VH-VL binders against NAD kinase (nadK). Designs and how they scored, part 12

Target 1, 268 residues: NAD kinase (nadK), of Syntrophomonas wolfei subsp. wolfei (q0aze0)
Amino acid sequence: MKIILVNNRFKENTEKKAQEIAGQLSALNVEVIIDNGLDEPYAGTVDFIMVLGGDGTMLRAARRYGQRAIPVLGVNMGTVGFLSNIEINELAEYLPLILREEYSLEARMMLEVAVFQQQSLLTRVFCLNELLLRSNSPRMLSFALEISGQKLEPYRGDGLIVSTTTGSTAYSLSAGGPIADPQLDAFIVTPVASHIINKRPLVVSPEREISLHLLEEREAIIGIDGQIKMDFGAENRVLIKRAPHPLLMVNLKAKPFFTSIDRSLQRQ
Below, E stands for the ipSAE of ESMFold2; O stands for the ipSAE of OpenDDE; V2 stands for 0.75 times the mean of E and O plus 0.25 times the DockQ between their complexes.

## First folded at step 20 (VH-VL; framework fv_patritumab)

Design s1 (from r1 with heavy chain R56F G98D; at its last look DockQ between E and O 0.01; V2 from the best seeds 0.00; counts 0 for: pae E 16.3 > 2, placed apart)
Fold by ESMFold2, look of step 20:
Structure s1 (fold): chain C 268 residues (1-268), chain A 120 residues (1-120), chain B 113 residues (1-113)
Amino acid sequence: as target 1 above (268 residues)
Amino acid sequence: QVQLQQWGAGLLKPSETLSLTCAVYGGSFSGYYWSWIRQPPGKGLEWIGEINHYGFTNYNPSLKSRVTISVETSKNQFSLKLSSVTAADTAVYYCARDSYRDYYYGMDVWGRGTLVTVSS
Amino acid sequence: DIEMTQSPDSLAVSLGERATINCRSSQSVLYSSRNKNYLAWYQQNPGQPPKLLIYWASTLESGVPDRFSGSGSGTDFTLTISSLQAEDVAVYYCQQYYSYPYTFGQGTKVEIK
């Protein structure tokens, strides 16, 4: 058995705990790779990914490993977020189930995001929560949104969010988007401070392709999961699709989404 | 019913660049990976590399210094370039669809192959 | 690289008899998170491209006759043709798609005895 332990190198307690868990697993003849974010993602085949930390650490793990169809377990080490399943003090209790592969999986849709310069692919990333297009100046953007080749009326405002249902409780929510059941596959398209009357958030089939580009010369940025930032200008466009693979989230402990919404949001 | 049609120059001299193109008919280009595979005459199969709709590539390490795979999504096409060829690169070259339906299962559609001969 | 070794290199089988081809990988191709062996079998008729027969070690591709079957797990796999037909004269390849680079066995040539 081989496991990746993902931690946040900027939080000392996650590094210490990752080393402790690696030692425990090694004593059980389990191979362990620690991913603290400094090195390139581990390229070999693994059986399980354990994320030690909050939602931000899970987002990085999803971007690095989510397309490999490997079970990913969120282990909370502090304030409870939306993406953890168990608490760190419960890990010893659940380790036997993990090693015996006695758990269920919940598939979470991811975005595949491709950024072009003119006709050339500049970069491609996967994300779990959202892509944010926003102005990188005090001036508003004018931009075009196309959905499967269907051109919408131009947008004018601070930007746009394209999120998964999992991302509906992140930046999309702050911009006025709906909370969505994370078990649904959909895009949620949420304008940011739109100056065009009646631009409502859209819920869009996961089978669609979403395209964005600027209609006039402005400096903008693309944000991915609030963790990757890249410049975006009049020469660029971005194409967004459902990623080939969902993130496979491990469910060891029942976490009823709807009855816990208010409690979880109070901690953001 | 998906079909792959491939073409390109079949006769090369050493040091030239091999260039082949594969077109996809009767099916979706997106949502798959597209591979190049070669087979020297009378020998087995060697995977060269793959590409998807967005240009994400994986190459066989044995060839990666010389290989480039590219995609032209508006035409449902992908291409292989192999630089600095030698007689050892003489082979039938195939394009194929990597089917990732249900995640990670084999190459289910193949082109007819293109014999590339490197002489000197 | 995962090395794929087939045995035998060639096989002569009487028409209507059972043909058995073995494939061994240098490391496990069982992907435990999906409980699937990432192993495929291909048939290559003379002068033609390979054709997918079996994926996940034992799942028959659509349109492939049921005389073909696959078995095995981890590192040891078997392709079986229960009753050899004249059209089954071909070279057969196993292939792993567990990790990069994807690799093929050296091939097993099947002939009628």
Scores: ipSAE 0.000, ipTM 0.397, lowest interface PAE 16.3, mean pLDDT 85
Fold by OpenDDE, look of step 20:
Structure s1 (fold): chain C 268 residues (1-268), chain A 120 residues (1-120), chain B 113 residues (1-113)
Amino acid sequence: as target 1 above (268 residues)
Amino acid sequence: QVQLQQWGAGLLKPSETLSLTCAVYGGSFSGYYWSWIRQPPGKGLEWIGEINHYGFTNYNPSLKSRVTISVETSKNQFSLKLSSVTAADTAVYYCARDSYRDYYYGMDVWGRGTLVTVSS
Amino acid sequence: DIEMTQSPDSLAVSLGERATINCRSSQSVLYSSRNKNYLAWYQQNPGQPPKLLIYWASTLESGVPDRFSGSGSGTDFTLTISSLQAEDVAVYYCQQYYSYPYTFGQGTKVEIK
């Protein structure tokens, strides 16, 4: 068995724990690769990914490895979030199940985000939560939204979020988006401070494609999962579709999403 | 330990183009934004722009029309070009590393700086 | 652009005493969804590049003495040196990296009284 441990190198506790766990796994004849985000993603084949940390670390892991259809386990290191399945102090208990591959998987839809400069592709990224288009100034943006070639009325406001159902409890929620069942595949399109009062979020079929571009010469920012950022201007466009592969999240411990959602949100 | 080495011409005439290069040693080039910052003598710091290994750039609007930042990933290098320089562009120019992937922790690694003087 | 304003411009403090530098942003640099302030503090010695001291407004950079600390949220931030040392004589800058362009405060010169 070959496992990638994903941690945050700037979090000493996660790095130390990754080393400790690596030692334990090695003693059990498991090959371990530690990914602290510094180097390129490991290109070789692996059987399992263990994410040590919070939601941010999971998002990074998802972007780096999600397209490879590898089981990913979130191990909470004491942070508040939605993406961890077990606590670090529970790892020892569940380790035998992991090694025997006695776990269930929950498929979470990811976004495929393509950013263009005119007709040239600048980047293509898979992400678990959302894409954000926002103004880089206090001024509102005017931008066009197209869904499967259908042009909506132009949006005017601070920005727009295109989120997965997994991301519904992230920035989309703060912007007034609905809380979605993570087991549902859908896009959530949430306006950010639209000048149109009561501009409602859209729930869009995962079979659709979403296109965004600016209608004016103004500086904006594209954000992906709150971690990747880049300038976005009038000559740019972004295409969003369902990623061809979902993130396979390991389910070792049942988490009651709806019964615990209020508690989780209050902690954020 | 990650180190940045920078070089380029330090004396220019007005209307010429400033050209500096920064090379990254001892660490990964990917996974970070790489920035240029300048500091006029006796004054504060001005962020010029940044680039990542994908070639994505962000520029200070005040300089955007004159600034080009490029990357040569194969050499772990990135460069700054500033066209149509004037005396106002006289400054120490720094290259620096900024975090990219899952966190932003400011600019944690800096080059030693290059003094660029624009004079007739 | 987000304007960063430091106060005071210069500060003289006796050795061993507390030094306090304030930084104000023209708009909030708090990313609410992450509950993080996109603010950094730097120290610069003459003829040297700036050195990162604090990021996320309050997180100490590795290798920086713990006499340095950062606090604040939203638009008002503070860098504190709990016990000023001789080697702490320098110019200090705050910086926001919340939005482009990144901007710095005008700097605060810290001297020994």
Scores: ipSAE 0.000, ipTM 0.463, lowest interface PAE 13.4, mean pLDDT 90
ESMFold2 (binder alone), look of step 20: mean pLDDT 92; pTM 0.948

Design s2 (from r1 with heavy chain R56W G98E; at its last look DockQ between E and O 0.01; V2 from the best seeds 0.00; counts 0 for: pae E 14.8 > 2, placed apart)
Fold by OpenDDE, look of step 20:
Structure s2 (fold): chain C 268 residues (1-268), chain A 120 residues (1-120), chain B 113 residues (1-113)
Amino acid sequence: as target 1 above (268 residues)
Amino acid sequence: QVQLQQWGAGLLKPSETLSLTCAVYGGSFSGYYWSWIRQPPGKGLEWIGEINHYGWTNYNPSLKSRVTISVETSKNQFSLKLSSVTAADTAVYYCARESYRDYYYGMDVWGRGTLVTVSS
Amino acid sequence: DIEMTQSPDSLAVSLGERATINCRSSQSVLYSSRNKNYLAWYQQNPGQPPKLLIYWASTLESGVPDRFSGSGSGTDFTLTISSLQAEDVAVYYCQQYYSYPYTFGQGTKVEIK
């Protein structure tokens, strides 16, 4: 068995723990690769990905490895979030199950985000939570939303979020988006401070494609999972579709999403 | 007053590539989408595709595989290429401005049209 | 694609009389949030390009005589010429710009009876 341990290099405790776990796994004849974000993602084949940290680390791991259809386990290290399955102190208990591959998988839809300049592709990324388009000034942004060729009414406001159902409990929620069942595949399109007071979020089929571009000669910012930022101008277009592969999240411990939703949200 | 002038070869053989250009005079090229529309003799109108000054394009799916619309902003011109033409592509081809007030609301300025005949 | 169907295919009307052309879309072209229908009407004379008459289903384009009017919402639309003039002999097209690809009706030929 070959495992990638993903940790946050900016959090020393996760790095130390990754080293410790790596040693333990090695002693069990498991090949381990540690990914702290300093290097490029490991390109070789692996059997399992273990993410040590919080939701942020999971998001990074998802962006780096999600398209490879590898089981990903979130191991919480004292943070609050929705993306971890077990606690670090439970790892020893569940390790035998991991090694025997006695776990269930939950497929989580990811976004494929492509940013263009004219006809040139600037970047393409996969992300687990959301794409954010927002103004980089106090002024409202005017932008066009197209869904599968349908030209929707222009949006005016601070921005727009296109989120997965997994991301529904992230920034989309703060912007007034609905809480979605993470087992459901869908886009959630949530306006951010729209000039239309009652501008409602959209729940869109994962089979559709979403296009965004500005209707004015202003500069905006694209944010991906709150971690990647890039400038976005009138000459740019962003295309969003369902990623070809979902993130395969390992489910070792049952977590009742709806039962604990209030508790989890109160902690954020 | 905004005017569109268009030109290109009007006679093609099958399998050749149709090439038309439309130039915009008397107005701003930026801020609008520019469309190509065709009309077979005695028939209705078919929207081919559109482009803006940033090069954003939308094509009719029926023609997407054969159509390329390009823009040359420095000249206030946009062009249409249609590959692998057949007799079915015989039509008057129009360039047009898609008017924009608050949002798109129609094609308010048209070129005079160019008859393109495909014959063996 | 949204299919646009006009009726009738041809219409003969006496000078000074009302001409009515109908257009139906296969799906709604109404944006409820703005209460606007993405529907336009065009007039085309022989050998000439189409001319925009009406947009947003009922808004008259600048320079178009007020004898032209558009009505309807959702999927059913009507172009009305209140008093047909000789210069109104032409083919009229409806068009939706609600979604790609933009589509036109098959046209209605208006003639003088």
Scores: ipSAE 0.135, ipTM 0.697, lowest interface PAE 3.4, mean pLDDT 91
Fold by ESMFold2, look of step 20:
Structure s2 (fold): chain C 268 residues (1-268), chain A 120 residues (1-120), chain B 113 residues (1-113)
Amino acid sequence: as target 1 above (268 residues)
Amino acid sequence: QVQLQQWGAGLLKPSETLSLTCAVYGGSFSGYYWSWIRQPPGKGLEWIGEINHYGWTNYNPSLKSRVTISVETSKNQFSLKLSSVTAADTAVYYCARESYRDYYYGMDVWGRGTLVTVSS
Amino acid sequence: DIEMTQSPDSLAVSLGERATINCRSSQSVLYSSRNKNYLAWYQQNPGQPPKLLIYWASTLESGVPDRFSGSGSGTDFTLTISSLQAEDVAVYYCQQYYSYPYTFGQGTKVEIK
């Protein structure tokens, strides 16, 4: 059995703990590859991914490995978030179940984001939480949103968030979007500081295709999960679809979403 | 630890094209933006532009008409070309990594610099 | 372009004494939906490339001594060296990465009195 351990090298306690866990797994004849974020994603076949850290580390793991249909377990290292399933001090208890592959999986929708210059594809990237379109200056943007070819009235403001339900508790929430049950598949479209009062957040079928482009020359940024930044200008458009594969999150321990909302949000 | 090594011709005549290359060792090339910055002797720093492994570029508008940044992903390298140089382009040229921790932040790894002199 | 202006241009400080460098941007560099100031400070020793000291205006880069600190928000920022050491003799630059093009302050040279 081959496992990737994902951690954040720049948080020393997570690197030390990853080495400890790798040693324990090796003693059980498990091959371990450590992904601390510095090197290219491991390209070979693996059976399981263990993420040691908070939601940010899980977001990186989802971008790197989420389209490979590999089980991903979030292990909390002291900061309560929405994407961990077990605590680090519980790992020994659950390790036999992990090794026997005796766990359930929860599918979490991901976004596929394609950025174009005119008609040419510049890049394609996946995300778990959200795409942010945002002004790169104090000046507001004027931009168009199209949903499956249907052009909505123009937007004016700081930007727009297109989020998964998993991302509903991230930047979308602070911009006024709803908290969504992560078991639902949907896009949540949340305006950021809209000057158009009646532009409310939209909840959109995951089968829709969402397109964004600027209506005037402005410098903007596309942000992906708060971790990837791309320039976005008048010659660009972005196309957002449901990604081909969901993130397969391992469920070993019941973690009721609704009863934990206040605690998880207090850690922000 | 990530290391940037840079090279290129250090002496040019006016109207020639400056060409520099930067290679990335000991770390991931993908997931970052890679920048060129220059510093004329005794002066401050000027950001030239950046590129990622997909080839997406952003250029300083003051130089955009003369600048091309390119990437050779198979070699983990990126390059700067600056056309039609004059004496005003004499500077130390640096490559650097624009890094990320939850949000974008400054340039955390720098090359050693290459002095490029443009003589009359 | 966002203009970055540092003051003073040069600063002479006795060993062990506090050094303070100011940086003003012509526009806010606060990304308010993320509550982050996109401002960095660099140290450049003679003959060396710049070295990142501080990002997000106030967060110390790994391996930087805790005598360095950054403060401020929006358009006004400060780098402080609480007790100057001999190795701190350098030129210091602020830089915004809020919008393109990224721009640097003109630099502040710190010397020992």
Scores: ipSAE 0.006, ipTM 0.422, lowest interface PAE 14.8, mean pLDDT 85
ESMFold2 (binder alone), look of step 20: mean pLDDT 92; pTM 0.947

## First folded at step 21 (VH-VL; framework fv_ragifilimab)

Design t1 (from c1 with heavy chain S30D G56D Y105S; at its last look DockQ between E and O 0.01; V2 from the best seeds 0.00; counts 0 for: pae E 11.2 > 2, placed apart)
Fold by OpenDDE, look of step 21:
Structure t1 (fold): chain C 268 residues (1-268), chain A 121 residues (1-121), chain B 113 residues (1-113)
Amino acid sequence: as target 1 above (268 residues)
Amino acid sequence: QVQLVQSGAEVKKPGASVKVSCKGSGGTFDSYAMYWVRQAPGQGLEWIGVIIPIFDTATYNQKFKDRATMTVDKSISTAYMELSRLRSDDTAVYYCARGSYRDYSYGMDVWGQGTLVTVSS
Amino acid sequence: DIVMTQSPDSLAVSLGERATINCKSSQSVLYSSNNKNYLTWYQQKPGQPPKLLIYWASTRESGVPDRFSGSGSGTDFTLTISSLQAEDVAVYHCQQYYSTPYTFGQGTKLEIK
């Protein structure tokens, strides 16, 4: 068995823990690779991905490795979030199950985000939570939203979020989007401070394609999972599709999603 | 301050089994891996296996996989190594040794005093 | 399995002189992720268990005299005693813990000339 450990390169404690776990796994004759912020994703084949940290680390790991259809386990290290399955102090209890591959998988839809400059592809990325289009000035954006070739009325506002159901509890939620069951495949299109006060979020079939472009020569930015930022102008277009592969999240410990949501909402 | 204390010498007949104990004191037992190593008279060291108490998982040298069994009793900080179907070439001093994964030292930094196991007709 | 080979099998050195013991692994024991060599040196005196001297190929264990040093990387390693003392008479063992099964060298007997 070969396991890759993904930790947060900005958190030394996660790095140390990764090294510790690597040693323990090696003692069990498990091959281990540590991704502590490698310049590029590890190119070799692995059987299992263990993410040490919080939701942010999971999002990064998903972007880097999610398209490979490898089981991904989130191991929380003292943070609050929705994407970790077990706590670091529980790892010992579940390690035998991991090594014997006795776990269930939960498929989570990811986004395929392609950014174009005219007809040229600038970048393509898979992400677990959302794509954000946002103004880079105090002024509102005017942008076009197209869904499967259907051109909607122009949007005006600070921006727009296209989120997975997993991402529904992230920025989309803060922007007034609906909470979605992460086991459901769908796009959630949530306006950010629309000039139309009652502009409603859209729940869109994963079979559809979503296109965004600016209707005016104004500077904007696109954000991916709150971690990647890119300048976005009138010459750019974003195409959003369902990723061809879901993220396969390991489910070792049952977590009541809806109960967790209630707890989270009470904190706000 | 930390030490490992092993059980006393054993004399066994061929075909018999022996179970050696190793009791830890002065530290957190479940924070370490417990290794078993043996040394035949006048020979080098031979790795038998490792057990990680916190995970309750063990890995064996394939040479011993069918005859050796490592176990732990965390409640009394004791590790056990049982070797079955003994033969004359199993005559050796058997050591337990700990290795730390938490302090990032993976060498065997604490050793038991050794247990002589003699197999003779 | 990784094979560990020490050289020489036995060594006689005068008091105060340098003693050098070599250890070679059949494959690299350098872990690329942390750039550490998973190699240890042990000292064993008659009737006693081995004592850890060096880990990570070059890090001295606490309490080990400065005259002991480990060097090397990948497949070739060396234990050096800069000035041999009478209490240094022992058998020295190298060991890799890069992958299971962990394996030892055959040992080197160090004596006073």
Scores: ipSAE 0.007, ipTM 0.479, lowest interface PAE 9.8, mean pLDDT 91
Fold by ESMFold2, look of step 21:
Structure t1 (fold): chain C 268 residues (1-268), chain A 121 residues (1-121), chain B 113 residues (1-113)
Amino acid sequence: as target 1 above (268 residues)
Amino acid sequence: QVQLVQSGAEVKKPGASVKVSCKGSGGTFDSYAMYWVRQAPGQGLEWIGVIIPIFDTATYNQKFKDRATMTVDKSISTAYMELSRLRSDDTAVYYCARGSYRDYSYGMDVWGQGTLVTVSS
Amino acid sequence: DIVMTQSPDSLAVSLGERATINCKSSQSVLYSSNNKNYLTWYQQKPGQPPKLLIYWASTRESGVPDRFSGSGSGTDFTLTISSLQAEDVAVYHCQQYYSTPYTFGQGTKLEIK
């Protein structure tokens, strides 16, 4: 059995714990690859991914490995968010189930984001929570949103968020979007500080294709999961689709989403 | 398997217009970039423009922008290129071609068979 | 417009020998942030539409024989056929897709000596 341990290189507690867990797994004849974010993602075949840390570390793991259809377990090491399943002090209890592959999987929709210069592809990335288009200057953006070729009335404001249902409790929520059941597949389109008062958040079928481009020359940024940013200008367009594969989140311990919403948000 | 089948050869007089069709089969027609390229007898290839259905917009070579119109009818998987105010030097084989965004190849990987347009008095 | 200039205009090469075709752009087609050269090579056999050989300057399209390779960066690019076959008689075109209009080189006619 081969496992990737994903941790945050810059947190001392996480690094020490990853080494301890790797030692324990090696003693059980499990091959362990540590991904601390410094090197390129491991390219070989693995059976399981264990994420040590909070939602941010899970987001990085999802971007690196989410399209490979490998089970991913979130192990919380302090602040409980929306993406961890068990606590670090419970790992010993659940480890036999992990090794015997006795767990269920919860599929979480991901976004596929393609950024173009004119008609040429610049980059293609995947994300779990959201794409953010935002101004990179004091000036508002004027931009076009198209959904499956249907042109909406122009937007004017600080930007726009296109999120998954998993991302509904992240930046989209702060911008006025709804909390969505993460078991739903949908896009949530949330304006950011819209100058046009009748622009409401939209919930959109995951079968739609969403495109964005600026209507005026402005300095803008595309943000991915709050962790990657790319310059975006008038010669760029972005296309957003449902990713080919969902993130396969391991479920070892029941985590009732609706009764825990307030607790999870307070911990963020 | 993706194929592009173009309309047949045409003979036109100067000042007329021509509309070349390009029907796609196999795959998702509206998810690709559709290009138009021409080749005059004994000459190289000349890029006319591109239309991308997802963006519902066309980008034209400036040389043709006031005479060329590219459209797509998704319901019948057909792209069109209309060239107006024809001149004798518009005599060429006109090709449609596909570029796949999702495969990130960004070359014209599927070409139509070509449509000969002859402009003579 | 980016001007694409191929050399030579025609080339005669013995069967089994190496053929080399050069393509130069009037400005760089390298996008430095992703380190990709937006350059494509096509083969056009007599009476046929062009066929994609190489994209991103050096990536071989599926089904293209290993004897075809592309190299170069920025403004200077090369298509190499390592061991010429009879079926390789064609006109070869380079094209940039860095900025519109996506211009082609004038073509290089490759013949058997």
Scores: ipSAE 0.005, ipTM 0.533, lowest interface PAE 11.2, mean pLDDT 86
ESMFold2 (binder alone), look of step 21: mean pLDDT 90; pTM 0.936

